VHH binders against Profilin-1 (pfn-1). Designs and how they scored, part 41

Target 1, 132 residues: Profilin-1 (pfn-1), of Caenorhabditis elegans (q9xw16)
Amino acid sequence: MSGWNAYIDTMTAAAPSIKRCAIVGAADGSVWARTEADNVFKASEEELKTFVALFNDVTQVPAKGADIEGVHYVVPRTEESLIFGKKENTGFFAVKTKSAVLIAVYEGPNEVAAQVRKAVESMQTYLNNAGY
Below, E stands for the ipSAE of ESMFold2; O stands for the ipSAE of OpenDDE; V2 stands for 0.75 times the mean of E and O plus 0.25 times the DockQ between their complexes.

## First folded at step 9 (VHH)

Design ua5 (from ua1 with P107E; framework vhh_7pa5_2; at its last look DockQ between E and O 0.11; V2 from the best seeds 0.00; counts 0 for: pae E 10.0 > 2, placed apart)
Fold by ESMFold2-Fast, scan of step 9:
Structure ua5 (fold): chain B 132 residues (1-132), chain A 123 residues (1-123)
Amino acid sequence: as target 1 above (132 residues)
Amino acid sequence: QVQLVESGGGMVQPGGSLRLSCAASGFTFSSYAMSWVRRAPGKGPEWVSTISGSGGSTSYADSVKGRFTISRDNAKNTLYLQMNSLKPEDTALYYCATGGPTPPPLEGEYNYWGQGTQVTVSS
């Protein structure tokens, strides 16, 4: 069993509007933990490897967007360790720590997005402080 | 339910070898990275090695690089750790886990590891 699943549970409890999420390796995009069953996060390892590589130079991302679970998202801007995107009523926040990338997919208006961002950034801070 | 069952441990002399196995069930094994984690008596968990879901990438703790090899057989839902050139410092209970390196503890977190398999290296 994975202790990383506890982090998925903590994020989804903090922001119930998160529909699907995952914690993946920053170096290779390998899945460490993800939501399952009716909420399964379905990105392939190959797609995730491509996605985490975007953090090598986030300034290039707004020009091309980002793909998660086969969905192409418009990325309006990035921050050093944050990529976020929007596609109609769906959006995502992805944050990089030293060793991991946290990805949360949500549905809803901008008010919902703000809560999801807060949950993801809080977890990013926790993991960074712990050396991950 | 997720089940991970470790086996293959034992007692060996320094310089010896052992191959550990982890039989996984209850989840889509090939979709998850898998790790080996060990715990020496009276110490906290130490991450040993991780392999990606496809097996295409691996990583190792500095203490085991060049001596241990992680591998997986996705058709059999089994994770392996080949341990060569064993040292007394490798003595520990060995656990397999889904995911990357050992995560930091969360407040109120329960132990997610089973019984493990004991490796004892002694002269």
Scores: ipSAE 0.600, ipTM 0.824, lowest interface PAE 1.5, mean pLDDT 88
Fold by ESMFold2, look of step 10:
Parts: structure tokens; sequence; C-alpha cells
Structure ua5 (fold): chain B 132 residues (1-132), chain A 123 residues (1-123)
């Protein structure tokens, strides 16, 4: 719906280093909104279903890493509702709300990662406060 | 179409209690978070409390935390607000609200509202 697309715009505006992002259903990985055009977030339905299931036990994720958009990331850090993945000069932050998982894929150095994390966590807080 | 109908308001002395109800229809009630929002005379809307679709997660404005309890009965499509230790500052028209089948507005506005039920706390 167009209201969910506005959430994509809000996150990319808050952290310009975000190259692709999506909002997906926490239960099944269904895409509610994503970046499109030249920055299409290209994850398959099966990949997203597997990805959101990582939040069922985040303590196991550092041992196996995570896959999104066909890319394998090492996962140096997880928290109960957050997965941080890294590969070379790229990475992702994913955060879980009650109903959704917010995924932001970025490029850049460590200072950029903090900006991306802040953007997704701000949206996580907003959605949780709204009951989503 | 989505319908929300509040009830249970009234006049209560300070320190008293009231329980508000909101009957919901026209959407899959259990799929959406529900909120209580109040509007005091001459003021804009103030968020009071939100409960997740399943009922497993709740949140409250600081001004009501510890005094108000939000709950829902998904079998009866009904949202509740138990209000205890009421103060004159709680006087307002209370609405139930939801984002409904659409996502919540980025600025915290809701797509669907009831007509409101009046709560007046006066000695």
Amino acid sequence: as target 1 above (132 residues)
Amino acid sequence: QVQLVESGGGMVQPGGSLRLSCAASGFTFSSYAMSWVRRAPGKGPEWVSTISGSGGSTSYADSVKGRFTISRDNAKNTLYLQMNSLKPEDTALYYCATGGPTPPPLEGEYNYWGQGTQVTVSS
C-alpha cells in the first residue's frame, strides 16, 4: 500500500547510505514495501521466509551468518530484535517489530553503519508504539 | 466498512474508575493494533494507549501509565480501557482508533476512528 512505501522513503531519507530496504511480514516474509527501480530490493519469497525465521533464535545466527538478496553475510552482532550482517564494504541491519521485519542494506564504513542502525531502530520504535 | 463504536463514558469523581468499551466491525479485528486517543476541550488529540492485534503487547502514555489498562477480547471484537484513579485532567472525549487495513500514518494519525465517548472527572 502507498502508506508503507512512505516508510521506505522515511528510512532512506534518514540514512542516505541505505542502498536498498524493505518492510516484510515477520510471520512469513511477505513484502509490504521495498525500494524499487534501479535500487530494487531483490530477495525471493523463500529467502525472505528463511530470513525472518532467524529472529526465532537470534543467538544461533552468528554461527551460520545470514543470506539476503543472494548474498551471504557474516553476522558479528545480534540482539533480541536486531541482526547486523557484514560483507566487505556492505552490510545490513534488520530489526523486528511485533508484525514486521525492517531490512536495510547499506554500503560504506563503520560510521555509516551507526547511521543506518539509528534509522531502522527509530522506525522500529515508531511501529512498535503504533502496535505494529 | 470499518466501524468503531465507543461506550462506557460518564461522570466520575476524582479517584473513581470507569471502563470504556469499543465495538469493532468491518475488518479482521485481531489483525490490527487498537488505540485509545483522547481529546480534551479545546485541545488536539492525545494518544493514550495501544494494544497489539493479538493483545500480547501494550503501551501507554506517561500521563496514564499505572492507572489505565488497555485490553481486548478478539472473540467479541471489543477493545477495552480500564481507567482507575481518575483525575480532572483525564476529562476528555475518548476515541478508539486503528490504522485498520492500511498502515499507520507516519505522524501517528489513525485511518479509522469511532464517534467517541465522553469522560468527565469532576468533584
Scores: ipSAE 0.005, ipTM 0.187, lowest interface PAE 10.0, mean pLDDT 82
Fold by OpenDDE, look of step 10:
Structure ua5 (fold): chain B 132 residues (1-132), chain A 123 residues (1-123)
Amino acid sequence: as target 1 above (132 residues)
Amino acid sequence: QVQLVESGGGMVQPGGSLRLSCAASGFTFSSYAMSWVRRAPGKGPEWVSTISGSGGSTSYADSVKGRFTISRDNAKNTLYLQMNSLKPEDTALYYCATGGPTPPPLEGEYNYWGQGTQVTVSS
């Protein structure tokens, strides 16, 4: 129903282990697009506001972890525009663009993480090049 | 089927005000962020404002910050745009669309299903 939904579809198609996915505003965490139907991305606006603010100082995130959809994830490390976390056989990758944060929650063995990361980083690169 | 119907446009003098409405149907309105987009003659579509599904978060283009206010009534499946201190530069056809602002590669693909509502600011 939006142009941003196309990017959700692109990421989920690129990494089948992605269960839920969202594109949110980097400034306020507002949801621009998200997976729906059986795979509804359920993070609250307040939670997303807090989440996107993590990118203001990613160095502190490993110490406290990150919460998405009411689930607490351990964050092994961060990069300037990348936060990723793990919980058992699940995890997430979140990348920041100029204007947005892309969040992908995945399920599967550790081996699937590389594909998920590639999917979101590819989208990150594309959007950055596009000025977003 | 998804339907968006804009209304409330008109002609006003500079400094005047208008309140646009967008009636939505055919989808779970509250589950989606909504945006206003405008197209001025001879120009491409310009994102104006976005509001989250619950209405808890809003964003605005720099050109309208402080003058425009986006809001929604999810019980009525209606999106609003309060436009104050209107300028001639605000003259455009205004559309409502689902989701956030359209990225540059998709500037021509705003998802609006109505005919838009014309806003003309002129002395």
Scores: ipSAE 0.026, ipTM 0.330, lowest interface PAE 5.2, mean pLDDT 89
ESMFold2 (binder alone), look of step 10: mean pLDDT 82; pTM 0.829

Design ua50 (from u14 with F111S; framework vhh_7pa5_2)
Fold by ESMFold2-Fast, scan of step 9:
Structure ua50 (fold): chain B 132 residues (1-132), chain A 124 residues (1-124)
Amino acid sequence: as target 1 above (132 residues)
Amino acid sequence: QVQLVESGGGMVQPGGSLRLSCAASGFTFSSYAMSWVRRAPGKGPEWVSTISGSGGSTSYADSVKGRFTISRDNAKNTLYLQMNSLKPEDTALYYCATGGPTPPPLPGEYSDPWGQGTQVTVSS
């Protein structure tokens, strides 16, 4: 397929607790690559457009939370290019590069969350170093 | 299996126009952004344009902005590139791909993601 699918494969191999993930355009939230079939990432284009706009001012996000795939997540805090949230046994990490936003939805406890965060941030670093 | 088949290339004189098509199958076309990428002889791939799944958002490389228009027909699973005011510098093999701009290769990546493409030649 596209070269972006290799990035999906790399993240899911590094963190098997990722249930669904996607790479979307930072400007518009358009889907560039995503998990498919039984693990399809099924956020709407309008939801993703709203989501990527959160990176314009991450300081506002903890007060409002974030919506992914129709699920409202509590966002306890943010970092400049990182939004993450929790809802019961599920959570997500989303990181922004110049061109893309990488979103990973996972299930499991805090030990699992750390592995997912590492996988997503490693990919963010790789893309940033390549000018993306 | 994902399949992308490009067509519509040809030879035109500078200032001419061509419309390229990309017939897609094997995936939910309307859910994915689509791009046009080109490769000139002796050069690496250059991203040309991207359109969102709905068609509501488009972006273009500076070299083609104002001259090329990307569009899609989701009912027909087809991507288009309308190329106007063609220049000799536009001569290349044109490919369509899912997603945005071509990403950097990952370590150990050996695959060329492009098929045969469609040849555009601009000369007088």
Scores: ipSAE 0.555, ipTM 0.798, lowest interface PAE 1.5, mean pLDDT 88

Design ua52 (from u14 with Y110G F111M; framework vhh_7pa5_2)
Fold by ESMFold2-Fast, scan of step 9:
Structure ua52 (fold): chain B 132 residues (1-132), chain A 124 residues (1-124)
Amino acid sequence: as target 1 above (132 residues)
Amino acid sequence: QVQLVESGGGMVQPGGSLRLSCAASGFTFSSYAMSWVRRAPGKGPEWVSTISGSGGSTSYADSVKGRFTISRDNAKNTLYLQMNSLKPEDTALYYCATGGPTPPPLPGEGMDPWGQGTQVTVSS
């Protein structure tokens, strides 16, 4: 068993508008935990390896965008450990810690987006405080 | 029902070898990274090794680099740890887990997440 699934459960409980999410290794994009069943996070390991590498230089990301689950997102801006994007009525937030990248895909208006960002950043802070 | 069942432990002399197995069921094994973790008597858990879902990347604790090899057989839903050049310091209960290194516990988690594991004893 893995304790990482509890992190997925905590984020989705805090922001019910999260449609799919995952926790992946920061070094290689390997999946540690993800939503399943009706909400399965379907990104390939190769796509995730490319995605986590974006955190090596976030300043280049707005020019090229980001791909998650085969969907190309426009990334309007980035912060040091935060990449977020939009595609029509969907979007994502991804945050990096020392060991992990947390990715949440959502659907809805700005109020929903703010709630999802808060949930993901709360988990990022918790992991950073524990040295992860 | 997610199940992980460890086996392959035993007693060996220093310099010996053992191969541990972890039989997984109840989830899409090939989609998840897998780890080995060990706990020596009176000590906390120590992460040993992780392998990606595809098997394309591996990582090891410094204490076991060059001696242990993690591998997986996705067709059999089985994780392995080949342990060579065993030392008395490797004596521990060994556990497998999904994902990377064990995260810090969240509020409200009241139990030890480790099952019974498989015992490795390196003794002269």
Scores: ipSAE 0.581, ipTM 0.810, lowest interface PAE 1.3, mean pLDDT 87

Design ua53 (from u14 with Y110D F111L; framework vhh_7pa5_2)
Fold by ESMFold2-Fast, scan of step 9:
Structure ua53 (fold): chain B 132 residues (1-132), chain A 124 residues (1-124)
Amino acid sequence: as target 1 above (132 residues)
Amino acid sequence: QVQLVESGGGMVQPGGSLRLSCAASGFTFSSYAMSWVRRAPGKGPEWVSTISGSGGSTSYADSVKGRFTISRDNAKNTLYLQMNSLKPEDTALYYCATGGPTPPPLPGEDLDPWGQGTQVTVSS
């Protein structure tokens, strides 16, 4: 094991409302770690390649939305290294570091979304501080 | 239970070739990027190469570009590293791992997360 699964475990422990989660390469969207079994993150490599390319110009994302696991999400706004979306009772947060993109899909009302965002951004900060 | 078993190492003279294999089980191999990492005597781990789940993209450390080729056979759940034009500097234990470059350790993580690896020795 590379140790990336420990990052998945840490994020899901910090925010139990995360239903599925993955860490993928920023350059190509290849999967480095993901939730498995009943919570398997099912995005295809081609979908993830398209998704990570959105970080090349996040200002265009609100106009077109984003697709994760075959689900089209409305993206209300973006920040430099953050894309988040909503579809009914589901949502996601995705953050980019130099080397990786961390994606967390959750279920629940807006109150739980704040906990999920905090968990993902905490890991982003940790990786950025380590030069990743 | 995720299991990765490396093989194919050995002793060669400079300029020689070796082909390493990594047999994977316990997870959906084709869904994961895979890497080769090496550890030379007295040194920390050095990332060598990564291949995407589909095999559609590869990347290499500058020290091995043009000499090593990473590949995979998803039907056999096996990762390969073809090593050509071997140099004494390539002497190391070689490990395979899921994902891209080795991440920084989280608080409380063990220092030795990998198995036994496969030894490559390049000497005249």
Scores: ipSAE 0.507, ipTM 0.781, lowest interface PAE 1.7, mean pLDDT 87

Design ua54 (from ua46 with P101S; framework vhh_7pa5_2)
Fold by ESMFold2-Fast, scan of step 9:
Structure ua54 (fold): chain B 132 residues (1-132), chain A 124 residues (1-124)
Amino acid sequence: as target 1 above (132 residues)
Amino acid sequence: QVQLVESGGGMVQPGGSLRLSCAASGFTFSSYAMSWVRRAPGKGPEWVSTISGSGGSTSYADSVKGRFTISRDNAKNTLYLQMNSLKPEDTALYYCATGGSTPPPLPGEDFDPWGQGTQVTVSS
């Protein structure tokens, strides 16, 4: 049974610069799938619950930033269903669908960030088109 | 290798009760949300209930709310579904899955992502 883990594999194959990623419930931040072993996504349930709640009003996020895996990221701006941030050489993209939030943590320069954003937005579109 | 093995189904009369179990192995069970999904004869899959990794949050389909209770025992890597006040419309194969629901198929995939499930039949 590949389940939601097949979606993790698809995103990491599309953007190899993704270090860790997860698919979590939009309502509660519960983990549906995540990278494991040497690249396990390490956020707690409490942190993820707080994180997905940011999508209730993304306009407030740039003022306070966002925390993922205990790391505080500066969020320069947001879009309706997109939160992204940067911390030194690391960054993340998080996109919301009807029922899920896709989170990808990457390491590298702006060229890498563009590839990661494309991968998560492509998956967001696919899930939204499927009613998720 | 991720494995999920459902059990506990059977035949009951309307108003009866059953308790389903799902034995999980091959992954860090306590870190993942788990769901029950059912497939009635001639119908597509219907999400039934979800529980968070910690067990701290639960959700239910409107059709089962107030009658079914989802729970988990992380020490035993086991998911449960207590089904009370069963109705003929609850007749289905019941599956457990990781996550808040079953994902849509990816392009090029047409396999059933679930195991064999456990059959629940409610009839007089």
Scores: ipSAE 0.552, ipTM 0.783, lowest interface PAE 1.4, mean pLDDT 88

Design ua55 (from ua46 with P101S T102L; framework vhh_7pa5_2)
Fold by ESMFold2-Fast, scan of step 9:
Structure ua55 (fold): chain B 132 residues (1-132), chain A 124 residues (1-124)
Amino acid sequence: as target 1 above (132 residues)
Amino acid sequence: QVQLVESGGGMVQPGGSLRLSCAASGFTFSSYAMSWVRRAPGKGPEWVSTISGSGGSTSYADSVKGRFTISRDNAKNTLYLQMNSLKPEDTALYYCATGGSLPPPLPGEDFDPWGQGTQVTVSS
């Protein structure tokens, strides 16, 4: 195992309720690593470019929502480096670091959502401390 | 599992050229950004160049701009680095990696997680 895919494995091990996730470049949304096979993160390069640009002004996001993997999510509110959304029984957490955006899609109740958020924010802290 | 195999290195005189290849398998190559990273003897790793999944954007370290060209053939799952006007300072083991930068060590890890790489030696 090489490269950024080890980070995907670490996140999914920390929160097994993550259904699909990715690490993408903050500047362009290019995929650095993602879940594959039966759990492939299916967002296009153009969709991800649009998505990471939301972090340029997160205050606009609750009025519009966010699109991930062709699914429109309601975003109830945002924090400086965090966008999260809900759609029926699914949701996502996306956090921005200096160089990357981590996106995790999950399915489950609020207890599951809390575990996913914790895993994503822990990785965000680690990467920021490493200069990413 | 992601597997990357570098090739194309060799010995060349200053001003010469080499083309490196990276054969990728185990993932949807066209969806991933890819980078070249090098490690000179006695030094840490240095990022060289990155290309987006589509090939629509490229970036280069200042030390190689104008001399190196990164490219990819998504139909062949292959990443390339064309190296022109080679300098002795380019002597290093070259690796390819997914992503836009060198990944930091995982928590609790303290080793170089590199594959075999391909050796480039520039000398007269």
Scores: ipSAE 0.540, ipTM 0.766, lowest interface PAE 1.5, mean pLDDT 87

Design ua56 (from ua46 with T50R; framework vhh_7pa5_2)
Fold by ESMFold2-Fast, scan of step 9:
Structure ua56 (fold): chain B 132 residues (1-132), chain A 124 residues (1-124)
Amino acid sequence: as target 1 above (132 residues)
Amino acid sequence: QVQLVESGGGMVQPGGSLRLSCAASGFTFSSYAMSWVRRAPGKGPEWVSRISGSGGSTSYADSVKGRFTISRDNAKNTLYLQMNSLKPEDTALYYCATGGPTPPPLPGEDFDPWGQGTQVTVSS
């Protein structure tokens, strides 16, 4: 485990409904850590660069939606540092810290969404408190 | 499992050059940003340089800008650090790491993200 891989492990342990997740640079979308093997997070570098740029003006996102792993998600609303979306039985939560964006893709009904959101926001809070 | 093996360190005089290598295995190398981090005797870790998965974006600590160049060969799963105009202050163990900056340690976790590293000594 590299240091950022432990963060992936912590989030997936806290919310088992997370199927794939990643930690990427807020400035460029570069991958710092992600799930691998059977649960590989498959977003391309170009897609992630486009995705993190959405945080420059989150108010525009509900009109356009967001693309993750080649899947187009409907984004019902955003908050200053939070983008979340849904497509059929799949959804995601993405949160921005000063230096990073945490992305978690989950599968299941809406009742598991709250657990996934809590796991991602808890990690966001920890990183913000550490100055990241 | 993620494996990173550093090499290429050695002893040089001030003004000399070295090229470090990091052989990566156990993950999709081309999809990850990579970093070089160093640790001088008696000091904490200092981030040195970062490169994006494609190699299209690089960044450097102010202390090494203009002297060090980070690069990668994704076909060989290898990361490089070309170090020019070396100074005594560059003396440290050098480590490669996946991802961006060195993360803070998680609560209750032992902080040891480092492998063996490769020693660089700059002395006259």
Scores: ipSAE 0.321, ipTM 0.644, lowest interface PAE 2.4, mean pLDDT 86

Design ua70 (from ua1 with T102N; framework vhh_7pa5_2)
Fold by ESMFold2-Fast, scan of step 9:
Structure ua70 (fold): chain B 132 residues (1-132), chain A 123 residues (1-123)
Amino acid sequence: as target 1 above (132 residues)
Amino acid sequence: QVQLVESGGGMVQPGGSLRLSCAASGFTFSSYAMSWVRRAPGKGPEWVSTISGSGGSTSYADSVKGRFTISRDNAKNTLYLQMNSLKPEDTALYYCATGGPNPPPLPGEYNYWGQGTQVTVSS
């Protein structure tokens, strides 16, 4: 079993509104850990490779949107290491660290989104401090 | 394989200082983040501080921020914790910890621990 699964567990415990999430390599989108079984994160290898490449220039993303698990999200704006999107009652937050990209998909209203963002950004800070 | 050996603990008065060391072997030290974790009598492990492999990033628990400084010497495979303005609440066994060849688990869930070094702060 992978040590990275502990990070998934911690994020989902901190923000129970996260429905699915993954930690992937920033260079290639390779999956290091993801939610499984009834909450399996279903993005393909090709989709994740395309997704992590968006962090090469986040300013281009609002014009195109982003695809996760075959779902096209509207991305209203981005920040330096943060891409987030919304589609109806579903949304995501994705943050880049030195070596990884954390992706969390959630369902719920805007107050739920704020909690999910906080959990993902807290993990981003921890991983950057740990050298990842 | 992975070995971590702590030293530098002892007894000090409140307001005193101690410097802890951790000698690491069995892995590429500079490639891995290192942490200090402590266990006070009757309590579970509490994360104290982490330093990145390069030494470029550090983080601290709120209880020690401004008083403790984590550092490393990658040429000597050694991790340090400079502890200033010690309080009775700092009394604990101090461990250095790392994930080794795997990413480190979150604070309190490390794959590799040393034997610990005892710090006692009392009058």
Scores: ipSAE 0.013, ipTM 0.190, lowest interface PAE 8.2, mean pLDDT 83

Design ua71 (from ua1 with T98A; framework vhh_7pa5_2)
Fold by ESMFold2-Fast, scan of step 9:
Structure ua71 (fold): chain B 132 residues (1-132), chain A 123 residues (1-123)
Amino acid sequence: as target 1 above (132 residues)
Amino acid sequence: QVQLVESGGGMVQPGGSLRLSCAASGFTFSSYAMSWVRRAPGKGPEWVSTISGSGGSTSYADSVKGRFTISRDNAKNTLYLQMNSLKPEDTALYYCAAGGPTPPPLPGEYNYWGQGTQVTVSS
C-alpha cells in the first residue's frame, strides 16, 4: 500500500459523499495519491500545476474561478489556504498544507458540503501539525 | 497491490557512482509522483528525491543536490537514481516509494517498504 493512499481512504471514510479526491504536491501539482477505478481523479498534471499555483494568491481566485478535471467552477470566496467552488450539484474543497494540496470533489446539498469541508480541514490540520 | 522492487546498490569508494533502479507494478505508474527514500542504521527515514508523473519536475534533499539525479522511464515502469560523488554519509538502504515524500503515520497505521537496495560508501 502507498502511504498517501491511507490518507485518501481516511478522508473518504469520514465523508462518503466525496466522489473523487487527490493529494498533490504544493510546489508542482504532482500526484502523490488519488482515488482510482470507478472514482478515478483524472486531472492532468498541467491542470494541477496551474491549480496549486492559485494558492500563491487566493484573493484573485473568485474573479476567475478554478478548473478541476476540465470542469470550470465558480469560486464564491476563498480563505487563507482554502479554495472551494460550486458547479450546480457538484463542488470541491481544496486546502493547502506546507507541502501538499488536498482536493476533494463531491456531489450533494450543503449538508454534504459541510461534511466534506470538515474532513479535508481535519486532514490539513493533521498534516500541518506533522510538518507537512 | 503496489509492488516496488529496488536494485543497483553495492559497495563503492568515496567519490564513486552508482545507479539505482526501481521496477514498479500494480498501479498507473505515469500518473504518480515517485520518490527515493533512504534509511541509515539507527536513523529514521530521510527523503532523498521526488519526480513528477510526467518527469517534468524534480526535487531533491539539500544533502544530495548537485550529486544525485532522479529520472523515470514511463514506458518501462521504472524509476532511477543516478548517484555521483558518493560520500560515506550516503551509506543507507534505499527505497523507492509511490507518491511524494513519506507521509507521517496515521494513528494505528504501520507502513512497510520493500527490501530496498543497500548502498555502502567506504574505502
Scores: ipSAE 0.430, ipTM 0.752, lowest interface PAE 2.3, mean pLDDT 87

Design ua72 (from ua1 with T98R; framework vhh_7pa5_2)
Fold by ESMFold2-Fast, scan of step 9:
Structure ua72 (fold): chain B 132 residues (1-132), chain A 123 residues (1-123)
Amino acid sequence: as target 1 above (132 residues)
Amino acid sequence: QVQLVESGGGMVQPGGSLRLSCAASGFTFSSYAMSWVRRAPGKGPEWVSTISGSGGSTSYADSVKGRFTISRDNAKNTLYLQMNSLKPEDTALYYCARGGPTPPPLPGEYNYWGQGTQVTVSS
């Protein structure tokens, strides 16, 4: 069974401006599901391990920024379970649940960012309610 | 298309050993975590073990910790589960899965598994 890809499909259907996304293990950054083919999410396991560790202390992230797929993003602020960043016309939202981190990279102006955030946070809520 | 084919099950006496294999195709095997999940007769699915894409981290259910070892051969696109000190309670159909622990089903959806490989521990 490869059931985590249904979550990728749900998020991308809810927010078409999502270009690439992944669901990774919160403990180690291992990839559970990701977009593929023309929209393959290309972050290495080492980069993802570093990225998920940012959730251990999100208050340090705005000073350093965050790297996803070799791209450095400015992180203006964080919430306990949310890191988001922006670089010109591209951005990301990453949310942590008990066992997973959901990462969505999008392209578009600020007007589309709210839809992407809503899609990712809706899935975060669903997984948290299911004990994940 | 993603294909996962389990093998290596069989009948074994308590205290015995079996090695399960999962042949993967249709995706970049080394990029994904892989898991073993089992379903005992009349029971729901139980997560058994997960290994990261690189093989650098592993995790196990408490019921199998110290007895089972998950491993992978990325050059052969194959996942393994070495099962030692088998107990009657390990009797189940064993499935491999791409990704971490089995996700909860989305509203209106169900989780499905293929044929799996049967492990029966009996005297």
Scores: ipSAE 0.560, ipTM 0.807, lowest interface PAE 1.6, mean pLDDT 88

Design ua73 (from ua1 with T98K; framework vhh_7pa5_2)
Fold by ESMFold2-Fast, scan of step 9:
Structure ua73 (fold): chain B 132 residues (1-132), chain A 123 residues (1-123)
Amino acid sequence: as target 1 above (132 residues)
Amino acid sequence: QVQLVESGGGMVQPGGSLRLSCAASGFTFSSYAMSWVRRAPGKGPEWVSTISGSGGSTSYADSVKGRFTISRDNAKNTLYLQMNSLKPEDTALYYCAKGGPTPPPLPGEYNYWGQGTQVTVSS
């Protein structure tokens, strides 16, 4: 079965500006699914462990930013279960559910950011409703 | 392309031990978390244990904590489950899975389980 890969496919189909995407464990940042091949999500397990720990206190994140795939992003603000950032023409949205963190890296102007946010938040809602 | 083959099941007396193996191919094994899931007769699937890609993090269902140990050998693309102090309640088909806990199916999809490996604990 496609397992968690079907979730990656659903998000990337909903927002084609997503370049790389991953679903990781909320407790440890372990990779459950990610984009592969020419658009492989390249974050290390150690970087992801650090990243998911940011959700323990999102109020600290705007002061220091966040690192994904070795790229430092400016985080302008956070919400309880949402961290997003930008670095020039690249950005990301990360949302936390009970068990998982969904991370989508996109490229493009601010006009496409809303579509990417909607895609990850829709999946967050689906997983939360399913008890994940 | 992705293939997972479970083995090592069998019949054992209560209090006995078994070691399950899962041979993985078709993906970069060390980059993904791996899980064991079981399905007892007449019940739905129950998540048993997960190990991170590096092996540095493990988690267990409350029903198996202290009795089961998950491990992996990334050089051999193999996942293991050491099962000690087995109980009749551990009787189930055991499956390995790529990634974390089994995801809920998306609309219009089904969760498909392979043959798995049968563990039977009886006197």
Scores: ipSAE 0.518, ipTM 0.792, lowest interface PAE 1.8, mean pLDDT 88

